# Ledger of designs, part 6: VHH binders against tRNA(Ile)-lysidine synthase (tilS)

Target 1, 344 residues: tRNA(Ile)-lysidine synthase (tilS), of Thermosynechococcus vestitus (q8dih2)
Amino acid sequence: MWGIHHARLHTTLKTQQWLPLGSRILIALSGGQDSVCLTRLLLDLQPHWQWSLVAVHCDHRWRADSTANANFVQQLAQKWHLPCEVVSAPDLPKTEAAARSWRYQVFESVAKALDCTHVVTAHTQSDRAESLLLHLLRGTSPDGLATLLPSRSLGAIQLVRPLLGMTRAQTAAFCQAYGLPIWQDETNHNLEYRRNRLRLELIPYLQQHFNPNVEEALAQTAELLASDRAYFEAEVERLAPTVLREHPPALDRLRLREFPLALQRRLIQCFLRQHLKRGLNFRVIEAVRALMTTGNGSQTASLPGGQHLRVCGRWIELVRPMPPPPAPVPPDPGERSPPPSPLY

## First folded at step 11 (VHH; from Z9 with F27Y T28E F29S S30F S32F G33S P110G G112P)

Design L6
Fold by OpenDDE, last read:
Structure L6 (fold): chain B 344 residues (1-344), chain A 132 residues (1-132)
Amino acid sequence: as target 1 above (344 residues)
Amino acid sequence: QVQLVESGGGLVQPGGSLRLSCAASGYESFTFSSYALGWFRQAPGQGLEAVAAISSSGGSTYYADSVKGRFTISRDNSKNTLYLQMNSLRAEDTAVYYCAAKYGSLDYSGSPEWRAWEYDYWGQGTLVTVSS
């Protein structure tokens, strides 16, 4: 039966064109509430959009019941006549970051193998709010608060999050209303995970005492920040060629001075990202900014990799460590000039 | 983004009346009078049902057979507001009522606009409960 959530999602998809007509779409299906909701919605919309749908389940193998979860997903997919691939993780560090990274790699790989142009994940408005809050609490840049974009590139494919306008409560209600089976992840109640603590304790507290619509408010903030980020990224892309020299690598400090502080930092960051694999932080950016007004020969501290920035006239130049001097060529054992023949 | 906010829902006895409102807000460029508007409802365990629709000018109205003669849809373009006057309410009218907007005219010849997926904006909904 066509419901309000179908209508809303359809409208969103129609307006945004995130999932074009006839597209082959990979669905990340965990078996949890949100992913089941998304999958059902997409299946119901499939006749209208003529998508080719396929599911992928990522088994992290962290939990004793991971195999059971995978089986659950396979059975569900089979019931719904949805092709489904299960990918099991190798030995991964048991960190959320590692798991996330692996999942996205799997999505890209599987999408490529199956000729999918899109991958969809079941991130909700609640997830967006939680992510924003988590990042805020740990301290981050404005860009770091622009969490969970509705659509972004993932290599050659497009990652889409169709449920960002739907709350977790709504997905729950949807699953209940349509009698959808949900895999219950026991770890969702473990307060050792910061995300769960946000979900189970902090957000409810905020809802009760500060703003009942805090999730929506935070999600909207994330959206606004995302738009700002996009603007700045475009500006940096536009301005970078005017400030950044590639050969030899350098920054035009006179030009940088003309820009607002926000652009200065972003342009410096852009430059450093091209040359530094690690160690880019606020302190480094500020150290480089300080060079805009210092005299010739001024330089930053050593950066990761042994590099530093140095002022050379108009330019802030990237100085790379010189290769160690060639080992002193052992002195050619001087041809022992034969002892002068005794003049007899 | 255009937002539709419903209000006026609540508990009412059978035979009672209720008036729903839907306030539209958006960008300065948003022209309320350019949108056809509609009311939809969804009862527990049921699908989304079209209730009533009104043209952009307000000159044409459409009603589901189930509500014809009991419900009246109207709009005030000066206030960017849609209304639904519900009279002679029945238990079967219990549902969440949603406001929806569609850019352009309503052409119900073949009833494409009567389909929920043709609308461009949706409200959050307001609950109407008809019970003794």
Scores: ipSAE 0.796, ipTM 0.933, lowest interface PAE 0.6, mean pLDDT 91
Fold by OpenDDE, fold request of step 16:
Structure L6 (fold): chain B 344 residues (1-344), chain A 132 residues (1-132)
Amino acid sequence: as target 1 above (344 residues)
Amino acid sequence: QVQLVESGGGLVQPGGSLRLSCAASGYESFTFSSYALGWFRQAPGQGLEAVAAISSSGGSTYYADSVKGRFTISRDNSKNTLYLQMNSLRAEDTAVYYCAAKYGSLDYSGSPEWRAWEYDYWGQGTLVTVSS
């Protein structure tokens, strides 16, 4: 039985073309409310879209009930005639970041192995709002607030978040209405986790006292920021070849000076990311910017990896640490002169 | 993005009347008059049902058999608003009512259920409860 959420999702998919007709799609299925909702919706829409659907469950092995969760997911998938792969995590750092990174690696790997062109995750509007708030509260750039894009590349695969238009409340209602089994994560109530505090305390407080539609409002803000980010990224991509020299690595400081501050910073960041492979902080970017107006020979402090930037005429050059001088070649053990032939 | 916002829902007694409104708004140039509009409803435990539809010009209207003669769909393009006048309401009319918009014309040759799939925008819905 198709309902409003089916119609909405269908409309969204039709309009955005995120999941083309006949595509093979990998569904990230955690067993939780949102992922179950997504899976059911996609299965219901499958006859129309002619998708090939397969699920993947990532078992982090961090929780005592992780095996039970995996079994739950497998049973659910079986019930729904959905092929499902379960991947167990290696010994990972017990951080959310590490877990996230691993999951995405799994998604990419499994998708490739199963010839999936798309991976779908069940991030909701609520998740988007929460993510935005978390990033805002910790302090971030505007780009950092552009959380949870509806679609992004994951290597050769397209990652899609079809439920970004649905709230957690809506997914809950959906699951309830259709009698869908949901795995309940006991940790969801632990207030030690900042995300849970947002979900259980802060968001409700905001809804009650500030804006009942705060989730939607924040999600919309995230969307707008995403659009801005996309614009700037495109501009950086367009302009980078005109300002960045690859061999040897350098920035054209004269051209860079002609750009707006926002583009200067982004181009510098682009350059640094390309060559330092590390996230650089605001201070480093500003240090590089300062070189645009300084004299020849001016240089930044040492950057990660022992590198620094130096002004050389028109160019801000990346100076790499000189490789340690080759270890002195041990003196060739002198040809031991053969002992004088005993004068027989 | 175009937003459709329904209003006018509420509790009504059997035999009563209710008028729903759907206001269209958006940041983008949304030409309301270029969209066919429709009302859908979903009752508890039921699927989405097409209730009524109106062409972009307002010249053509369609009704589900269940509401024919009782409900009237209309639109005011100057106000970017869709209406549903509901008369002689019955308990079975209890549902969340959704407005929807489709650019251009609707193909009404298919099943009412599939007609829903042609729409480009959906409202959040308004609850209508018919109870004694």
Scores: ipSAE 0.794, ipTM 0.933, lowest interface PAE 0.6, mean pLDDT 91
Fold by ESMFold2, last read:
Structure L6 (fold): chain B 344 residues (1-344), chain A 132 residues (1-132)
Amino acid sequence: as target 1 above (344 residues)
Amino acid sequence: QVQLVESGGGLVQPGGSLRLSCAASGYESFTFSSYALGWFRQAPGQGLEAVAAISSSGGSTYYADSVKGRFTISRDNSKNTLYLQMNSLRAEDTAVYYCAAKYGSLDYSGSPEWRAWEYDYWGQGTLVTVSS
C-alpha cells in the first residue's frame, strides 16, 4: 500500500533521476530495518518505474548467526518474489574497512554478472549525520566531511542512496507500520563500537540538550560540503590546463599567484595527486605554495619517494629521484681453478 | 522548488470542526494558479487516502465519499493558499493530513492510488486527532 514515503521518494527520483525508468537495480539487502524499508519501497514503486530488481546479501561470516541471517534474507526475498544472490566472504581481516571494501567489490562483481547498472544501499539521513561526526572527531578536511553522496560512480555502475531523506526513526516506523520482518543484529547495542556509542549516547544527548533536529542539521551540513567539493573539483578541472604542465611536470607559479588561497591549495593538490604516490598532506601543499614567492632554485624538503619541488623561473617543477648508480661492472670471468699439480 | 506548509491541525472532539491551511511558495517561475491541489491523509497503520482535490482555477472540486458533505476544499490564488474546512469530525478522520500539488489539470478517471502518483509536491503534514 502506497504511503507518504512512497510519494516523497517517487518525487525525489523524478527530479533527480538517480534510478531512471527501466533500470536494472541491485539492492544491498542486509535484513536490517533500513535495508528492508528500502527494498519494500522500491518493490512498491517498481510498477511505476519498470525497474528490474535483484537483491544481494553479503555474508561476512563473522558471527555465529550469520547463516541464520542469510536464511532470513533469502526467505524474505522469496516471499517478495525478489531474486536474491548470497555471497560469502573469504577470510578477511575483521575490520570495518576490510568488510566495506569487500562488500563494494561484491557489488561491482554481482552487478556485472547480472547486468545491473545501479546498486542501492540503505544509508539514511541518520547515517550521514553519524559519519560527519565520526570524521569531525577524527580531524578531517572539509572534503572528508562530505560523506555519503546520494549518487556516485562505483566502477562501471552507479551507487545510489535513496534513503538519505529518511531518519533511522522513520525507517523503523515504516517497518512497524507495514508489519515488515527485520533481522535484529545484537551488535547494534554494543557500546565497544564507536559508531554505536555515537548513535546510542552522543546523538541522543545532542537531541535532548542542544537541537532535537540535530541529525537533519548535520546531514544538511554534509550535503552543503558535498556541493562545495563538487564545485571546487569542477573549477580545478577547468583551470588545471592553464596552471599545470604535464611534461615535465610543473606548476605555473605566476598564474597560481592570481588565484585566491582556496584555489591555490586545490590546484597544488591536484598536481601533487597526479605525481605523488603517497605523502600528500596539508604541510606539503603549504610548502609548495610557499615556493610561489621564493627565489629561483628554492625547493621543498625531500618528500617520500625521494622527490621534491623546485622553482625554475615561472615554474615549480617536480624533481624525481635520480636513478641509482649502475652496479659496479663485475670483473670479467677470471682465473679458473689451477689444474691439479702433477704431484696430486 | 515548491514548498507546501500545512497548519491548523490539532485535537478536536467528535462533531467538532477544524480548518486546515496549506501555504505554497516557490522560486522565480512559481505560479500557484498553474497547479491543481489536493488533500490526502494517512491514518496510523493505513495507506495514503485521497480526501479532496481542487482544480487550478478553483472551478472543479472532488471529494472522497467518506467526507462528502462534511469537508470543503477551497483555494485563494491571491494568497497562494489551499484550505480544507472539516466539519462534523469523526474518530475515523484521525490522520496526518498532507497537501499536495500537481502541475496542470486534474485526472478525472484516476483511482485514489493513481491520483497520489500524479502529484509532484507534498507538504510535511499536520496531525488531526478526533478523540474523546
Scores: ipSAE 0.388, ipTM 0.796, lowest interface PAE 2.9, mean pLDDT 85

Design L6
Fold by ESMFold2, fold request of step 16:
Structure L6 (fold): chain B 344 residues (1-344), chain A 132 residues (1-132)
Amino acid sequence: as target 1 above (344 residues)
Amino acid sequence: QVQLVESGGGLVQPGGSLRLSCAASGYESFTFSSYALGWFRQAPGQGLEAVAAISSSGGSTYYADSVKGRFTISRDNSKNTLYLQMNSLRAEDTAVYYCAAKYGSLDYSGSPEWRAWEYDYWGQGTLVTVSS
């Protein structure tokens, strides 16, 4: 029954309390090796934690074999005496982003219907390493590198990723060692997808030639960045009421000067996110920050949507664009026109 | 955080001997002598089996029946190291061996398997293969 991965997960859950005693937990069960591993681990730990467990399978309907996949998951859940809900997708854009967004909406809906307080997904240490690399290659802020948090809010429930301490190789070995059936997805080997190329070509190259433990190293970097992000988010939440004015929207530039640079930037970012729909970047944050030391009436250039920030005494105020003037009213048809030419 | 690193595994012939070591380290608040320690093993396709345990002072030891008389657990608190001397090795001893640590005293009153949940820190494991 219990192996080393049960022992390690149990210890982590005791320490972190991500899945408290007696929780009602919704398990995302795709049928792949990671989700089957997660489900078996939670079922084996269930007597010690008194959890209520129910699975959900999200059928994207993208492949001809999607019905067979759903049948596989239902048969596995039945064998394991695990209640299982299957939810089929509406018509979705065929992108991973659309599928992920839909799945998370399903998790919230099913959890509400079944009174679950937590949902678990089978993201691994390998997934975290891959996500960090993809974001790094695209270019992003340190906050954008803090991917795949172990626990976070998802609406009224908590989303938990208990397998972040296991690599994909370890979940595969677990399934093999315990004789667990898994569903193979042929798209996992399609090198036209950037994540698959990273997983199948780049990570193995890094493991062989640079660091055999590179997945762990990258996942630890993501975790360190996540803890830094959490610290700054808590500080911003505590300080924002003393710096941000809601009506009309403004920043207290005298109070901003009292904070370290990192907090100045994050408080400005917090303000701008509340009031700008798009176009927030480092350049904009720095333009607003420059107004802390300028004279009254100084302002930024126009921001996306025609808005700008302007110094008004102690405050840096958000100035919204005027609505465009109405179209000119056409001249009344009765207005005098020039006399017509005699012959045209 | 406490880190445990096993070493000393390898390939040996039946009847041979091997000594495993587990080096413990931690931040400044880590005190090795405050921990009870144990060795566990997991053979391919099987569950985790308790092998031996030793109290924080080294004054009490426990052994699984399958290894009594052949294995000896010991610790050196001055070197932050746990040991397992394995003599008269058999093919059945083939497994990955893990060291584990728990804070406080060693209170054994049941099967060693049940005690895995009491341990808070686990090493990465070292492979022992016993083969002709």
Scores: ipSAE 0.320, ipTM 0.765, lowest interface PAE 3.6, mean pLDDT 86
Fold by OpenDDE, look of step 13:
Structure L6 (fold): chain B 344 residues (1-344), chain A 132 residues (1-132)
Amino acid sequence: as target 1 above (344 residues)
Amino acid sequence: QVQLVESGGGLVQPGGSLRLSCAASGYESFTFSSYALGWFRQAPGQGLEAVAAISSSGGSTYYADSVKGRFTISRDNSKNTLYLQMNSLRAEDTAVYYCAAKYGSLDYSGSPEWRAWEYDYWGQGTLVTVSS
């Protein structure tokens, strides 16, 4: 039975062309309401789009019920005649970041193995709002607020988030309306997790006291920021070759001066990201910017990795720490001078 | 982004009348008069059903058999607004009513569900409850 959410998703997919006709698609299926909703919607749309659909379940093995969850997903997939792969995590750090990283690796790997061109995840508008808030609260750049893009590259695969136009409430209602089984994650109520606090306390408070449509408002803001980010990224890509020198690594400070402040910062950031693995921050960027107008020989403080930037005429050059001089070769233990002949 | 906002829904008694409105807003590039418009509805536990449609010029209208003679679809392009006059309402008319817009001409080939796929924009819906 086709409903409004089917129609909306179809329209979105038609307009955006995120999931082309006949594509082989890997569905991230956790067993939760959002992933179940997504899976059902895609299955229902499958006859029209002629997709080849496969599911993958990532078992983090963090929870006592993880095996049961995996079984649930397998049974559901079987019921729906959906091929399903279950991948269990190795010993991972128990951090959200590590889990996320691993999942995406799995998605890429499994997609490649199964010749999928696309991976879909069930991120919702609510997730987008939550992510924006989390990033905002911890402090971030504008780019950091452009959370959960509808589509992005994952290696050679395209990652798509088809449910970004649906709220969690809508996915819940969908599952209920269609009698879809949902795996309930017991950890969803644990307030030790910041995300759960946002979901259970902060967002409801905002809805009640500030804006009942706060989720939508925040998600829209994220979308707008994403478009701005994309523009700047394209500009940086276009302009980078004109101001960045690779051999030896340097920035053209005269050309950089011609750009707006936002582009200066982004171009500097682009340069630094190529050479610095860690420690890139606002202060470092500003230190480099300051070199644009300083005298010859001026330099930054030591950057992570022992590198610094130095003004050399028109160029801001990256100076790498000289390898420590080779340890002085211990003097060859000189030939033991024969003991002085006893002067007899 | 083009937005369609429905209004006019509510509780009515059987035999009563209700008039729904759908206001379109969006980018300056959005030309309301270039879009065919339609009303859809979804009742609890039921699928999406096409109710009525109107061409971009307003010269052609289509109705589901279930509402024919009772409902009238109209549009005012000067106001970017779509209307649905609902008369002689029945309990079975209880549903969330959705406004939808399709660029260009109406194509009513196929099932009501398939017809829905041709539309480019959807409203959030307005609830109509017909009950004694």
Scores: ipSAE 0.763, ipTM 0.923, lowest interface PAE 0.6, mean pLDDT 91

## First folded at step 14 (VHH; from L6 with R115F)

Design J3
Fold by ESMFold2, fold request of step 16:
Structure J3 (fold): chain B 344 residues (1-344), chain A 132 residues (1-132)
Amino acid sequence: as target 1 above (344 residues)
Amino acid sequence: QVQLVESGGGLVQPGGSLRLSCAASGYESFTFSSYALGWFRQAPGQGLEAVAAISSSGGSTYYADSVKGRFTISRDNSKNTLYLQMNSLRAEDTAVYYCAAKYGSLDYSGSPEWFAWEYDYWGQGTLVTVSS
């Protein structure tokens, strides 16, 4: 049953080694067309790669049909002789952010329990194009535009997206050509959601009036940005021990001056991520960078969380807020001030 | 990176002929004559089937039993182009045809089976329909 998409995926995996020979792989299986396509492809490739495959289905329990969806996934996995774990959500806020965060926690937990080294999701080239546009409209950094990396760390495991070379139209055609059952979710067409409006209205408009291959073009831009990000991340990792001081936390501003602007910003960002709980943004990075050329004792304004940075010689040091004074101890109820001295 | 683009597909009646072309290109270090080439096909609901293969020099060829005597694979290394001449077409030849490339020699001995997984570069495909 090897078709052209098997051949292309096999070539990519051989070249990139995202899922090495013998890997133990957790497959995120929602039952939708992309996840069914991914699962079938990996099952068909399994004999050539000696993978151990197990599926996980994350049941959010948000819709009346969520039990039917989970049953569909379990029946499909059983038909395919694929071990499948179903994990049901607690009561989560009904937001996409909460659902996504929970799913990724499930992936780490299930992978640890089953000794999986990799988790795969069925994100497609179309998803990458959509994510790039959503992040661009938000106004994020170039690193934020490097969306949906083909492979990245997720705790102790690797998260891999093997379908980034296929569009949603291609996964649909694959499922139809191979007669694969899929679970349809009506909310995929709900235009109240921003991603659905982008997918159903903006992308088709761009395809019709600007570039029929816009999904590929946008996904390639995300890939180019991802390779640039990877280069700078490696350079920052190599340089950080020579610029950052741990105790007390500080930046070597004389060393920072030796680097191009892009590295200065990224080294400062690296330092701030290690020591700030919140409040990291472009304005803060630039405020710290300005201290490279100021006099001793210069400092930033107070940052969210009450911290600031101050020049001390060659160092830009992190200054934490003073602890609050301890609460006064109330006087013993039986103690009084001594009476005034008697006159005589 | 090697790019392969097929052309020449279309509708043809049984007994007719059709010639497929596959234009190859790559980065500045690309050398077409370093690649062994092949044609595969995929009919609806079927897997990839090897049709024909040709060595990097053009000196060795292989054909599936189903097409022997009817199809001829050839290459022109000066034009970076692979060809498939298809004669005496039958309804069973209806499929999407893909050209494929792998670096190095075509290593067959006797009557070896030709496997799609050995090839690393694939074209987008061209549809051939054989019907009256």
Scores: ipSAE 0.366, ipTM 0.784, lowest interface PAE 3.4, mean pLDDT 85
Fold by OpenDDE, fold request of step 16:
Structure J3 (fold): chain B 344 residues (1-344), chain A 132 residues (1-132)
Amino acid sequence: as target 1 above (344 residues)
Amino acid sequence: QVQLVESGGGLVQPGGSLRLSCAASGYESFTFSSYALGWFRQAPGQGLEAVAAISSSGGSTYYADSVKGRFTISRDNSKNTLYLQMNSLRAEDTAVYYCAAKYGSLDYSGSPEWFAWEYDYWGQGTLVTVSS
């Protein structure tokens, strides 16, 4: 039975062409509400789009019920005649970041193994809003607020988030309306997790007292920021070869001066990221920017790794610490000249 | 982005009347008159059903058999607004009503289900409840 959410998703997919006709798609299926919703929608649309669908479940093994969850997903997939792969995590740090990283690695690996060109995740508008708030509260750059892009590259595959136009409430209603089984994760109620606190306390508070449509508003903001980010990334990619020298590594300070401040910073950042593994921050970027107008021989303070930047004419050059002078090669114990043969 | 916003829904008694409106807003480049428009509805536990459609010019209209003679679809291109006059309402008309827009012409030669898939924009919906 086709409903409004089918129609909306179809329209979105038709317009954006995120999931081309006949493509092989890997579905990240957690068993939760959103992933079940996504899976059902895609299955329902499958006859029209002629997709080859396969699911992957990532078992983090962090929870006591992880095995049960995996079994649930497998049963669901079987019921829906959806091939499903279950991948269990190795010993991972119990951090959200580590889990996320691992999942994406799994997605890429499984997609490759199964010849999928696309991976879909069930991130919702609500997730986008939550992520934006979380990042905002932590303090972030504008780029950091551009959370959960509708589509991005993941190695050789394309990651797509088809449900970014749906709220969690809508996915809930969908699952209920269609009688879809959902795995309930008990950890979703644990307020020790900041994300859950946002979901359960802060967002409802904002909805009640500030804006009932706060999720939509925040998600829209995230979308706008994503567009801006994409523009700047494209510009940086386009301009980087014109201002960055690779050998020896340097920045063209004369060319940089011609760019708006935002591009200057991003180009400098781009350069520094290529050479600095850690310690890149606003202060460092500004220190480099200051070199654009300083005299020849001016230099930054020592950067992480013992490197610094120095003005050399037109160029801001990266100066690497000189390797310690090779330890004096111990004098080759002089070949004991054979004792002079007795001039007998 | 083009937004469609429905209004006019509510509670009505059987035999009563309602008038739904759908206001389209978007970028200045959005030409309302270039879009065919339609009303769809979804009742609880039911699928999406096409109710009525109107061509871009307003010269052609289509109605579901279930609403023929009772509902009238119209549009005002000067106001970027779509209307649905609903008369002689019945309990079975209870549903969320959605406005939809399709760029270009409507092809009604297909199944009603396929008709929904050709639309480019959807509204959030307005609830119509017909109850005694």
Scores: ipSAE 0.804, ipTM 0.936, lowest interface PAE 0.6, mean pLDDT 91
Fold by ESMFold2, look of step 15:
Structure J3 (fold): chain B 344 residues (1-344), chain A 132 residues (1-132)
Amino acid sequence: as target 1 above (344 residues)
Amino acid sequence: QVQLVESGGGLVQPGGSLRLSCAASGYESFTFSSYALGWFRQAPGQGLEAVAAISSSGGSTYYADSVKGRFTISRDNSKNTLYLQMNSLRAEDTAVYYCAAKYGSLDYSGSPEWFAWEYDYWGQGTLVTVSS
């Protein structure tokens, strides 16, 4: 049955061309309500778009029911005549970052083997709102708030998130209205996980007392920040060859002075990302920016890795003396993230 | 970009009447009279059904068999508004009603699902409940 969500997704895909006619698409299918909703929508639209669809299920093997989950997904795919690959995790550190990195590696690998050009995940408007709030609470740059882009490169393939226009409540209602079986993940109710507390306690409180449409409002803020980020990234790419020198690595501080503060910071950030392995933060960017107006020979304090930057006439140069031994790496504050939820 | 906002839904008794409105707006150079418009509905547990459609000029209309003689689609291009007058309402008319817009000519070319394919702008919907 073709309902309002089919119509809306269809028109969005016509306008944005995220999944062009005839594309070969890998669907990330966890068995949860969002991924089942996405899969059903794409299957219902497939005849008009001439897509080739294949699913992939990433089995983390972290919970006792992970085999039952994979079996559920395979039975569902079989019922829908949808080819489905199941990939089981090797020995991973049990962190959200490791699981996410592994999943994306699986997406690239399976897409290459099956000649897919696109991978789709079932991230929703609710996920985008939650991610923005989590990053905001950590205190991050505007670029860090531009989470969950609708379409982005992932190696040689394009990662697309077609459900960013639907809330989790809407995907649940879709699955209920169409009688779709879903896999209930018991960890979704565990309030020890920060994302679950945000979803189960904070967002309902905001909806009830501040804005019933808060998920949409937050997702729109993330989208506005994403478009700003894209603009600045394009400008930095265009300007970098005129400001950054590769050999030896340096910044043209006379040219840099001609730009607004936002571009100064982003050009410096671009330079530092190319030449520092880690330790890039606001403090470092501002220390380098201060050299734009200082006397010849002025320099920063030592940066991670024993490097520093020094004014040499027109240039702020990266200096790589080799002090033995290299500076110690600061201790890691430890890991407190919960295990990842399926596929997101 | 075109924004569509429905209003006028609510609870009504069988045999009663209700008038739905859909206000359209857009940025500068927006021309409402360049759009064909339609009403669609989705009842619980059912798919999207085309109810009525009207050409950009208002000179051509389409009605689903289930509503012919009871519903009247109209538009007022001076107010950028589409209307659906619903008379002799029945329990089976209970649904969320959506306003939709398509740039250019009216073209009905198949089942309700294909008709919906032709529309590019959709409202958020307004609930109509027909019961005592």
Scores: ipSAE 0.340, ipTM 0.775, lowest interface PAE 3.5, mean pLDDT 85

